# VH-VL binders against q9umr5: the designs that were tried, part 430

Target 1, 268 residues: q9umr5
Amino acid sequence: SYKPVIVVHGLFDSSYSFRHLLEYINETHPGTVVTVLDLFDGRESLRPLWEQVQGFREAVVPIMAKAPQGVHLICYSQGGLVCRALLSVMDDHNVDSFISLSSPQMGQYGDTDYLKWLFPTSMRSNLYRICYSPWGQEFSICNYWHDPHHDDLYLNASSFLALINGERDHPNATVWRKNFLRVGHLVLIGGPDDGVITPWQSSFFGFYDANETVLEMEEQLVYLRDSFGLKTLLARGAIVRCPMAGISHTAWHSNRTLYETCIEPWLS
Short names: E, the ipSAE of ESMFold2; O, the ipSAE of OpenDDE; V2, 0.75 times the mean of E and O plus 0.25 times the DockQ between their complexes.

## First folded at step 21 (VH-VL)

Design xh17 (framework fv_acimtamig)
Fold by ESMFold2-Fast, scan of step 21:
Structure xh17 (fold): chain C 268 residues (1-268), chain A 123 residues (1-123), chain B 106 residues (1-106)
Amino acid sequence: as target 1 above (268 residues)
Amino acid sequence: QVQLVQSGAEVKKPGESLKVSCKASGYTFTSYYMHWVRQAPGQGLEWMGIINPSGDDTDYAQKFQGRVTMTRDTSTSTVYMELSSLRSEDTAVYYCARVGVPYADYPWGFDYWGQGTLVTVSS
Amino acid sequence: SYVLTQPSSVSVAPGQTATISCGGHNIGDKDVHWYQQRPGQSPVLVIYEDSNRPSGIPERFSGSNSGNTATLTISGTQAMDEADYYCQVWDSRTYVFGGGTKLTVL
């Protein structure tokens, strides 16, 4: 029998967004119990990410308890950051495959229509003034805003991403690292045509330096210091990179070729 | 200035096919999901389905499955709704409508609507 | 399938408050949107997510949603408000519209 799959959605999403993904899983792995979590749907997806982590934590505990052989997580966009934190705060998770679908794992620095809709007069160069305030940190999107030109403000003001990435010290860092390292496989998916996640390499733990030159995961301080276990996971053979061109941000959960290539092999 | 401009009125016979266009302007076409809604004369609004302009992702109301096809052309910022095997009860004004939140398929309201396309199906 | 129930018609005098109900099982747990459709025109979003007004919609339009009933309220009703009004929710895999209410301003 196949391990249960838990799906965590992204910004302004809900379970409906995954209807095609569920069809693909049912076709290739019939009998798989798939739970798409209907928490923080729609506008509630703007709630602070630590609040979302607590709510999702409460929802996944009974699912994991019923599956002693383990579970798989599929986490889309912003949901990938929720899942990152879940794996760190839970000292008893039994996640085998953590599948991150185009999630801004090192943060976001893009001029998207999300930004235009939420802050109509802002552009990526000016958003730091809003996001790195106490008020801004009450919005999920600001919790992973990572302005490479104001890295000092990001490190000081980010209440979420800088902490889970180990870019700023936290009393729980050692325990969070130990917990995260319990994961069987970290499957990273993303691509150059996403159009929302900026830089797209953020889905693979790459990110801009101060000159907006992308540095890949192995050049990041968080990797080199092994702050939450990326270097250890890579050495263990537990990190899978699956980039694919031609896929826009809203199509990762509805592209059959992407599913067959990047997701299906990890749903034991 | 967001605008959705639809193709002109049509008269069809039972058994024929209909293809209505909806041309978008004033925003990033691929960032907003588009829906199709129809309204029979003197009747209420009826949801037909949704299309993702970034791809070929669609979903149709149960009543129309097997008869409706939604497509898009990103080079012209246009969505299409094709309805086959027309019946007299398909006489209606057909609307395209935009979801009011970028990259979201539901449960948001429709903030902009096309002007409507009257389709008359008669023998 | 989920059903939204609206009165077929409501009549008010100019300057009076009009209320249009939209009934649905546990509708208070859903986001309700309201559309105004004047004769010969396309629908216009007047309230989204229960109680929010889009830019350009007069302050006399308001909405509420609790229990089994959502309500659209139009204070100081004007002749220009004469139209059909539709409520809308998302349920499972479909958008559901109410049957519509014809508002007559006499």
Scores: ipSAE 0.788, ipTM 0.898, lowest interface PAE 1.1, mean pLDDT 93

Design xh18 (framework fv_acimtamig)
Fold by ESMFold2-Fast, scan of step 21:
Structure xh18 (fold): chain C 268 residues (1-268), chain A 123 residues (1-123), chain B 106 residues (1-106)
Amino acid sequence: as target 1 above (268 residues)
Amino acid sequence: QVQLVQSGAEVKKPGESLKVSCKASGYTFTSYYMHWVRQAPGQGLEWMGIINPSGDDTDYAQKFQGRVTMTRDTSTSTVYMELSSLRSEDTAVYYCARVGVPYSDYPWAFDYWGQGTLVTVSS
Amino acid sequence: SYVLTQPSSVSVAPGQTATISCGGHNIGDKDVHWYQQRPGQSPVLVIYEDSNRPSGIPERFSGSNSGNTATLTISGTQAMDEADYYCQVWDSRTYVFGGGTKLTVL
């Protein structure tokens, strides 16, 4: 029957965020075993992303082991970065569809209320002073902070995103690329009305240059160098792009039309 | 200064509908989830439901499902709670309440509450 | 179906320490929030996530949560603290409130 689905939430979320997604899956694919992981919920979602990857890894191993036909991942917002790392560090993952739901795959450079809440006196223009310090890298949001005006600091200080994207060298890069390439489909979802993910094209591996002009995936060095396999996956026909307008950041997991168009087809 | 200002008291007859407003100020309205909680006279607090920052996603307590509708008007920074098919046991003070963490429907504490709207349902 | 149990009333003389309990099965595994409600007024958050005080809440308010009991403690209780106090947790898909404790200071 249907492959099991594993769901990984985002910043300040919990399994509650996916109540409507679970309802949609049950309606269209009855009998699907869906596991929404209740790890690093709420305030704990601020823990360093490598710590979260280790915890989620321990939780997904037995689920994958019991599903020899494979599993699907649905990973929302920050959770999409956790899932990127899981696919790279796991030598034995059997993920068919990795569905990335409005995740900042090339990083975040947005002046959102997350910053006001966590760093009240900071603006996006000066957050690099905090995030690219050792103290700042103990917070998940700083692990994918990508200031396009201080790209040299991002490359040197990012303990997570620059490494999993192959933008900075790492001893495990070759193994991580090999592992990631085992994924069946990379389904990228996002849109211009998200309002939080900045630039929204980060969900499709696009990002700002030094002038804040967005360059799409095919113009990124990470793609051109095939650092972790994007070019290979695209050539294989394994990358699906599903942009949708009119959806806010907190509605990706609860919009029925989005589900039917971008998610449902990949839940075999 | 965060402020939630609700509409005035209402007197309704059984079978009618109620629509309470809650106008927000002092923060970015479109970054926070909003909740509705009611309190019957001399009784405790009861959660009714939640609406997301953009107003396009809601969840309601099972007891109210089918009778309650929550909406937002972003242009006026106002959230609404409509309750239909009123009966005498719906007599209560109705509160809007904000959670203090942006873009999150995680069960945080309610950091700010409206002043409450007394609704009396009687013949 | 999750139930929070609070004493209906607690009395304390001015300057004494008031202790308000909130009982629930394995409540120590949940985040407990506490609200103060004076007659005719809306609730005010006094403690969030077991033991944290919002800005503006006096240090004499403290909280703890372990095992089957969460506790709100008010040291040096003042007449202005006279109010109903409610504990709150999340269970499954809903907020659950305790029945409330009336604190009398006299």
Scores: ipSAE 0.865, ipTM 0.931, lowest interface PAE 0.8, mean pLDDT 94

Design xh19 (framework fv_acimtamig; at its last look DockQ between E and O 0.02; V2 from the best seeds 0.00; counts 0 for: pae E 8.0 > 2, placed apart)
Fold by ESMFold2-Fast, scan of step 21:
Structure xh19 (fold): chain C 268 residues (1-268), chain A 123 residues (1-123), chain B 106 residues (1-106)
Amino acid sequence: as target 1 above (268 residues)
Amino acid sequence: QVQLVQSGAEVKKPGESLKVSCKASGYTFTSYYMHWVRQAPGQGLEWMGIINPSGDDTDYAQKFQGRVTMTRDTSTSTVYMELSSLRSEDTAVYYCARVGVPYSDYPWSFDYWGQGTLVTVSS
Amino acid sequence: SYVLTQPSSVSVAPGQTATISCGGHNIGDKDVHWYQQRPGQSPVLVIYEDSNRPSGIPERFSGSNSGNTATLTISGTQAMDEADYYCQVWDSRTYVFGGGTKLTVL
C-alpha cells in the first residue's frame, strides 16, 4: 500500500547510483514500486536543464496517472533542480513527498573536480564568463551556476535557476507557484561534509551574499517575497530540514543511517 | 601526475586469503571511483567490483559475492581488495583501475590502471 | 549473460590498416571502450565511448559502433601497435570484456 517512488539522478549519474537506496526501501517498505529514471544518463546529464525537465516530465506522467493516491520523488544533486521544475510546470502532479538529496537549490559556487574536468583552465572566480554566455547556458551545470560576485549577470543570463526561483520575472511564475504549492512535503537533506555543493546550505535554500557570508532561507528575498511558495509551505508545516554531518556528496544515496533518519519517515 | 601503485607479488596456498593494496596520487583520491579487474595467465580481463573512495560503498560482480571485500583508507589514499577462500583458479594479475569522470559511478572507461599484482595460488 | 566476441588474432603488414571487430547483441546501443595491452604491461585506454580518443592516442586509432558490431581501426599500422586489444561494455550491472585480439604486424 505504499505510494510509488520516482528517483531522479544527478550530474554524470544513472539508475546504477541508487542500487543501495533501492535495497533500503525494499527492506523497510516491501512492495513499494520504485522507478529510477534512466534518462539523461552519464554525459547526457550535461544537456540543458529545461530539455531534461521535458524528458523527465514525459516519463513521470504515466507513473503519476497510474497512482491516484500520489507518488513520492527522491531527487539527488542536480536532479533536485529537475524535480523543482517538474513540480512547477506540471498542472496535474500528485507528489506527496519531494525528497531533495543534497541539491543546490539556490545555486552552486564551488571549485570542484567537475569544474577542473569540464573547464580545466577555469576557477569559480572566472567561470561566470563562460556560464553566463548563450553557449554556457547549453550546459546543465551553468544553468545553476550562481556567482555571488556577479549577481546582475546571474539574474540576466540564467535561463533556468533564476526563473524557477522567481529571482527574475517569467510569464508563467504565478502558475508555477500554484503547481509547486500542491506538494505535500518538501524534505531538504544536506550537510557540511558534502564537499561538492558550495555553499552546502544551498541544499536548504541558503546562499552567499556578495561578501560570501551565508544567508539562510528565511533571509532570502525569494522566501520573503514568497516567490514560489517557500514561506507558504513553511507556514503549513510542509518543509522538513534534515541536515547530517559526515556524509560526502556521493554517499547520500548509499548511507543507511541517512536513509533511516531523513528519507524513510517520508515514504508513506 | 596521476599514479596508481599496487602492492607486490604474492604466493598463496588454497584456502588462504589475499589483500592487495592500490595507492593513488596526483589527484583528489575521494573524487574518483575505483574498480578492480583481474586477468588469469593467458586469459582476458574480468571485472570484480567498484568502490566509492569517499563513502566506502561497494558493488561486486556476482561471481565474487561472498568472497570479495573492497575497502579504502582516505588518510593514505589507498584502496584494498581482499579475496578469501583462494583456489588455484584465482591465480591472476589483479589491477586497480580509476574511472575517468569525478563523483560518478556511471560505467565510464578506465583512464588509469595500476601496474598489477601477480598472485599465484598453488600448494 | 551478455557476451562480446572478438577474433583471437589479426595480422597486418606494416603501414596497412588493421580492423578488430567486437560482436554483441545490439552492441550499437551501448558505449564501447577499447584497451591496448602489451606483454607484461597494464592495459591502456585507446578509444572510449565508441569513437573518442584519449589525449596522447594517435589519430590513426579510430572506432565505430553500430548494430551488432563495434570496430577498432588502426590505420598505417606500426610495429609498436603489436598488442592484445580488448573491447568493453556495461551490461545492466556489470562490465563485460571481449576475449581479446592479438594483433601481429609482420
Scores: ipSAE 0.896, ipTM 0.944, lowest interface PAE 0.6, mean pLDDT 95
Fold by OpenDDE, look of step 22:
Structure xh19 (fold): chain C 268 residues (1-268), chain A 123 residues (1-123), chain B 106 residues (1-106)
Amino acid sequence: as target 1 above (268 residues)
Amino acid sequence: QVQLVQSGAEVKKPGESLKVSCKASGYTFTSYYMHWVRQAPGQGLEWMGIINPSGDDTDYAQKFQGRVTMTRDTSTSTVYMELSSLRSEDTAVYYCARVGVPYSDYPWSFDYWGQGTLVTVSS
Amino acid sequence: SYVLTQPSSVSVAPGQTATISCGGHNIGDKDVHWYQQRPGQSPVLVIYEDSNRPSGIPERFSGSNSGNTATLTISGTQAMDEADYYCQVWDSRTYVFGGGTKLTVL
């Protein structure tokens, strides 16, 4: 039998967004038990990510307990960060494949319609004033806002991304790294035509330097220092990178070709 | 300001197809889902379906499954709704309506509506 | 199928408060949206997510939702408020509209 699949949604999403993914899994892996977690749906997805991590943890623990052979995680967009944090704080998870589906794993720094909608008077260039305040950090989108021009503010004020990345020292860094390294495979999915994840390489742990030049995962301090285990995972062949062009952000969970190429191989 | 401008009124015969267009302006076309809703004369509103920003994902009301097709043209910022095998009961004003939140098909409100397109189906 | 029930008509004198109900099983657990449609015009969103007003909608419009009933309230009703009003929810992968309520300002 196939291992159970747990799906975690992104910002402003619900289980409804994954109707095609469910169909594809059912067709190619019949009998698979797929659970799309309807937690923090819609506007509730703006709540602090640590709160979301706790909620999702409570939901996945019983599922994992019933699946001694392991489970697969498919985590979309903001959900990918939730899942990474989840795997960092859980010392007893049994995740075989962690599939990060167009997630801003290294953070977000872009002008999107999300910003226009949430902060109509702000652009990415001045959003640091909001996001790196105590008030701003109460919103999920600010928890992974990564301003390359204000690295000091990011490192000191980010209450989520900087911590799970091990970029700021904290007492749980060693344990979180150990926990995260329990994952069998880390499957990173994203692409240049996403239109939301900025830069799109963030889905592969690439990100801007101070000049807004995109550096690859291997050039990042978190990799070089192996602060949460990326270097170790890569060395043991546990990281899979699956870039795909021609897919917009709202199509990652509904594109059949993407599913067959980047998701399906890791559900067996 | 956001505007949704639809194509003009049409007269059709039973068995034919209709295709209504909805041209969007005043916002980022590729960031918002679009709905189609119709209203028969003197009747209420009826949801027909939804299309995602890229146009590659749709979901139709069960009543219209097999007869309705929604498409998008990014180059012209236009959404289309085609309904085939027309019946007299398909006589209605057809509306396009934008989802109120970007990049999401969560059941948000419809914040902007087109002016409507009257389609009359008669022998 | 999920059904929303509205009164067919409501009448109110100018300056008085109009109340339009929308009944549905456990509707209080759903987000309810309200639309105004004047004769010969397109629907206009007047309340979203139970009780929120879009920009440009007068403060005299308010909404509530609990139990099995959502309610649109128009205080100090004016002649321009005469219209059909529709409630809307999402259920089982479909969007459901109420039958509509014709509000007449006497």
Scores: ipSAE 0.898, ipTM 0.946, lowest interface PAE 0.6, mean pLDDT 96
Fold by ESMFold2, look of step 22:
Order: C-alpha cells, then sequence, then structure tokens
Structure xh19 (fold): chain C 268 residues (1-268), chain A 123 residues (1-123), chain B 106 residues (1-106)
C-alpha cells in the first residue's frame, strides 16, 4: 500500500539514531517497508562524499528495482547532500518524495564540535585554507564547506557542493539537472533553533552573501539560473518548505509533532 | 617507513630560547598533525601544542601560550618548536609525535614519536 | 580544564593480571588511548579508542572504558611489561595525559 522509505543518516551517525522515526512510520503507515541504510557509520561518515554517493547508489538500486511505483527518501543532515547527489547521478531513480531533514543544502559555515575535533587549529574564518585544498577535500565536511568570504576558492576547489549545485562547469551538469527534476516532491525541513547547521536557512537553500546577510532560496544565483532545477521545481509546485522552531539538530528524527506536520503527509 | 628524527641535546641558560627540530619521513608530511610533548626528569608527559603542516596553523596549551612557537618547512619535511624565556623547570625531554587521521590505522592517537631531545636549563 | 588521575604505581607478580586505572569525570564519553614507556625510550601506543590494539601489541593487553573509569589490563604479565603507562584523552581542544603509572613486575 505505501511506497518503501529509504533513510540516510548524517555525520558521525548510524541507523540506531532513527529508531523513533521508524516507530512513527510504523504507527501511521503500517506495512510500509522502511530501510535505514547502514553505510558509512560513525567515523566512516568522514569519507569523501562522492565515495559515499557511490556506495549508497549501489545499496538503493535493488530496493528501487523491487518498487517500480516509486520510493521515498528521508535524508538527515549530511545525508541530505548525499541524497541530492544521488538524485542527480541516477538516471534510473524512481524517488517520489525527497525529504531533507535539516540538511546543509547550500553548505556549512559554522564552528561545530566535530569541526573543532577534526581541525583543532582552525576556526570558521580560516578553515577555508584546509577545506579548499586537495587534502581537505578528502573529508566529507569540507566537501560542503561554503565560506562566503572566499567564493573564488570555493568555486575552484569544491569537489562536491559546487558541482551538484551546478556552480562549476562539468560535462554532466545538464544530465544531472534532468535526473534531479524527476523527483516528485522536495520536502525541506529545518529551523532556527537547530544549533548546528549554519546558517540554518541552508536547509532551505538559503545562504550568506559576502556580508553574512542571509539570502533566501529565490535570491540565490543557483535558483535564478535554475542551474540544477530549483526554479523549475518551485514553479511546478513540487517544493514543500516546513520550518519548525524549537528543535535542536539531534532531535529532528525523534520529534513526533515534526514528523506529523512535515514528514507524514509525504509518505504516500 | 615512518620516522621522526629530532635534533640533538642542548644546554641552555635561564632567559635564553631553544629551538628543537623534528624531521619527518616515510609519509605525506602535510597529511598529519604534528604535536610536541615534553617530559621533565622523573615526571609524566605534558602536551605543549599542535601544528597542521598543511597550513601551518597552530594551537598551544594555555601554559605555554606566549612562550612557544611552532613552525614548519615543507621543503625539508621538518617541524620546529621554539620555547622562549627559559627557566630551570623547562629542563625536559621534548618529543615530537604525529596524530593519525580519522581513516588511518590508529585514528586520533599518537602513533609515532620522535626519539626525544634532552634540553637542560642551568646557569 | 580536564583532569586524568592514575595511581602512581602498581605491582604484580609475573604471570598475574595487572590492572591500571585512569579516572576522569565522565571519561566513558571520551576516547581513551594508552601508551607504554620503557626507561630511556619514547612512548609506544598500546591501546587506542578504549579497547583496540595496534598491530604488534600482544593480545594480553586490553582496555575498557565506562562511567568515570578507563582501565588498561595486562594479563599474563611478563618482565618486559615493566614500564610507565599513560592514559590520554582529547577534551575541549586540549590533549590531556594522566600522571602515569609505574608497573613493577616482582
Amino acid sequence: as target 1 above (268 residues)
Amino acid sequence: QVQLVQSGAEVKKPGESLKVSCKASGYTFTSYYMHWVRQAPGQGLEWMGIINPSGDDTDYAQKFQGRVTMTRDTSTSTVYMELSSLRSEDTAVYYCARVGVPYSDYPWSFDYWGQGTLVTVSS
Amino acid sequence: SYVLTQPSSVSVAPGQTATISCGGHNIGDKDVHWYQQRPGQSPVLVIYEDSNRPSGIPERFSGSNSGNTATLTISGTQAMDEADYYCQVWDSRTYVFGGGTKLTVL
């Protein structure tokens, strides 16, 4: 009756973190086949995002093949970037709802405990020196590091985010846009009290300009140029924005009100 | 094979500065953090600070802030530690040690240590 | 700042099990590493991330970490195990060592 659901976790995370989300789905959509992919757990989540995308792609192919009517994706934090890249590189995906749970879709520019642990000699203002080097791009968090004060380095050095955004020229950009546009709905979830995603509006494709003023999705060049399909999706009525205050970063998948308001309606 | 080879023992007077070198070989120098740890005679290990040789970013233990400087030379794969305004209590063996990266064999631990450099501060 | 507490010394008979403790507030939430230092030598990593042995470290070395105490255990203790042992954590940008424990094999 219900389409299968595939769940992708975030940085330093594992499938156990989604136990409450699984409970909610079972209660409201009994009989739904839910697969929480147990790939790149813990420290393995620091592997380059393209490596993670390739591994995740291999895992979802058989699931999608068994469900020709479609599947849903629920992708948390860093996992939302993995999933967005997946939708671009798979010309054979059958995803109906892509549900992005507090994912840094336009990148990250914030000091987190994980960054301080990983790069103890650096702060957000100087982390670009590491992240925009070939060595730094071997770490997943640097693959979506987005320093608004060093846009030239970002555009030249980002091996992941600038590519999936269509901000850097590459031979597959038009095919990736076509593939991404086959998604039925893009559901964007996040909020001002997240505490980790910086700016929190990155979960809605908002981001800082050079003065650290947040520009919303419709003010971004990637939207205006429709570089990977956001403008087309919005015009189609396929983008759902579901902001919710009062939820910390680790609580998105364990808050029942958030689930009922922002997730449940899209699990057809 | 990974090796960290330090400069030889030194004798210093109070108020002088010391500079210890640590030459790395057998791995990609800019891919690992380098730390300095000292050990006073008959005492335990004391962390002094860290340098990222890729960008020469540093962070120092609060006790040494303002007296210690760590630098690197990527052309010779060498890290340097300078300690100024020496006192008799700075008499110690000074070690360089590298720390493993997340997907290395021994992540976030001091997996290789230099042989140590004895520095004696006496008048 | 964070403090690690170790006993100054531990004595064991050859062939018996030695236990070296490392106390710290909520140390069970941290990754604990252990180093062996023989007289006149550099430290050597013997346990990383609480319980994992590096290549070349005998199986008689093991570690655990829960609550406020991490423990290094050496079973079948041999004379060559006589050394100083240090625990170490990372906390709030600081690399913290315990004071060290001298293991004596009598």
Scores: ipSAE 0.007, ipTM 0.514, lowest interface PAE 8.0, mean pLDDT 89
ESMFold2 (binder alone), look of step 22: mean pLDDT 91; pTM 0.924

Design xh2 (framework fv_acimtamig)
Fold by ESMFold2-Fast, scan of step 21:
Structure xh2 (fold): chain C 268 residues (1-268), chain A 123 residues (1-123), chain B 106 residues (1-106)
Amino acid sequence: as target 1 above (268 residues)
Amino acid sequence: QVQLVQSGAEVKKPGESLKVSCKASGYTFTSYYMHWVRQAPGQGLEWMGIINPGGDDTDYAQKFQGRVTMTRDTSTSTVYMELSSLRSEDTAVYYCARVGVPYSDYPWGFDYWGQGTLVTVSS
Amino acid sequence: SYVLTQPSSVSVAPGQTATISCGGHNIGDKDVHWYQQRPGQSPVLVIYEDSNRPSGIPERFSGSNSGNTATLTISGTQAMDEADYYCQVWDSRTYVFGGGTKLTVL
């Protein structure tokens, strides 16, 4: 039978967001046990990402324990960062495919309606004043805010992303890298028409330099230094890149062509 | 600033179809999910379904499945609700309503409503 | 199958506190939203997620939700508060509305 699938939602989402994805999986892989985790739903998705990682960890342990042949993760948007941390902090995870659906893996620097709604007087150019404060780091969205014009502040103040990406030292970095490298496949999905994830290449570990020129994964220091294992995974043939144009941020989990092309092949 | 403007009242005969429009302005149309709700005379509110203006995906209440179709046109920032095989029981004011949180289909409260479209179905 | 029960009407004198109940099995585990609908007008969100007030809604409006009952409270009730009030929850992939309560201020 097929390996169980665990789904982790994004900012302001719940299991309801994946109703179409579940239909697609049922059609192509009938009998698959799919668990969409209803933790940190709605406004609770604003809780600090380390708090969310702890809660999701407690939920996935019994699922993984019941599936000795492994499980797959499908993690959408902010949820992809939760899953990044889960794979690092769990000494015993048995994840085969980690499918990252348009997640800001190198961070976010965009003037989105999330920003306008949460911080009405802020623009992307001045949000660093809020996000890189101790108060700002109590909000999930600030945990992956990556202002390329204030990279030194990001490196010093980010309590989550800079640590999980190995951009700043942490006592557990070696263990986190070892744990992450246990993953079978890292499937990266994203595209230029997402409209929220900025730059969209963040979903593929690319990001802005100080001039807002996008540098791809292989030019990033975290890749070159192999800080958490990207270079090792790529050398093993374990990284899959699946970009697709024409898909907006809220459509990654409801587009049949995207599912058939980028997700379905990895649900053994 | 945010406004949802619906098409005008209609009178229909049983068996016909209706198509109500809702034009959005004052915000980014593709960032907020839109819902349709109706209210029969002297009755309460009844949810019909949801449409994603950004992705064009929909979900309909079981009662209306097979009779309702929701669509959108991003070039005019307009959502449509079409209901077929009309019965006298479909006489109602039909509302479009926006959820208050961007990029989210989570069951938030509806922060803005259209003015309503009265549809009368009678022979 | 999930049902929200509201009283059909509530009457209150001007300046008095009005309370409108919304009964539902374990409703305290759900987020409750409240709408005000004046005659001939569209509904207006007055309380969201149990107890939160949208911008522009007077502070005399408050909400609570526990156990099997959610409550909308209007202190210092004014003539302009005359309207139908509806509670709303999400249950099993659908929104469920209460039957509505007509508030009269006399």
Scores: ipSAE 0.894, ipTM 0.942, lowest interface PAE 0.6, mean pLDDT 95

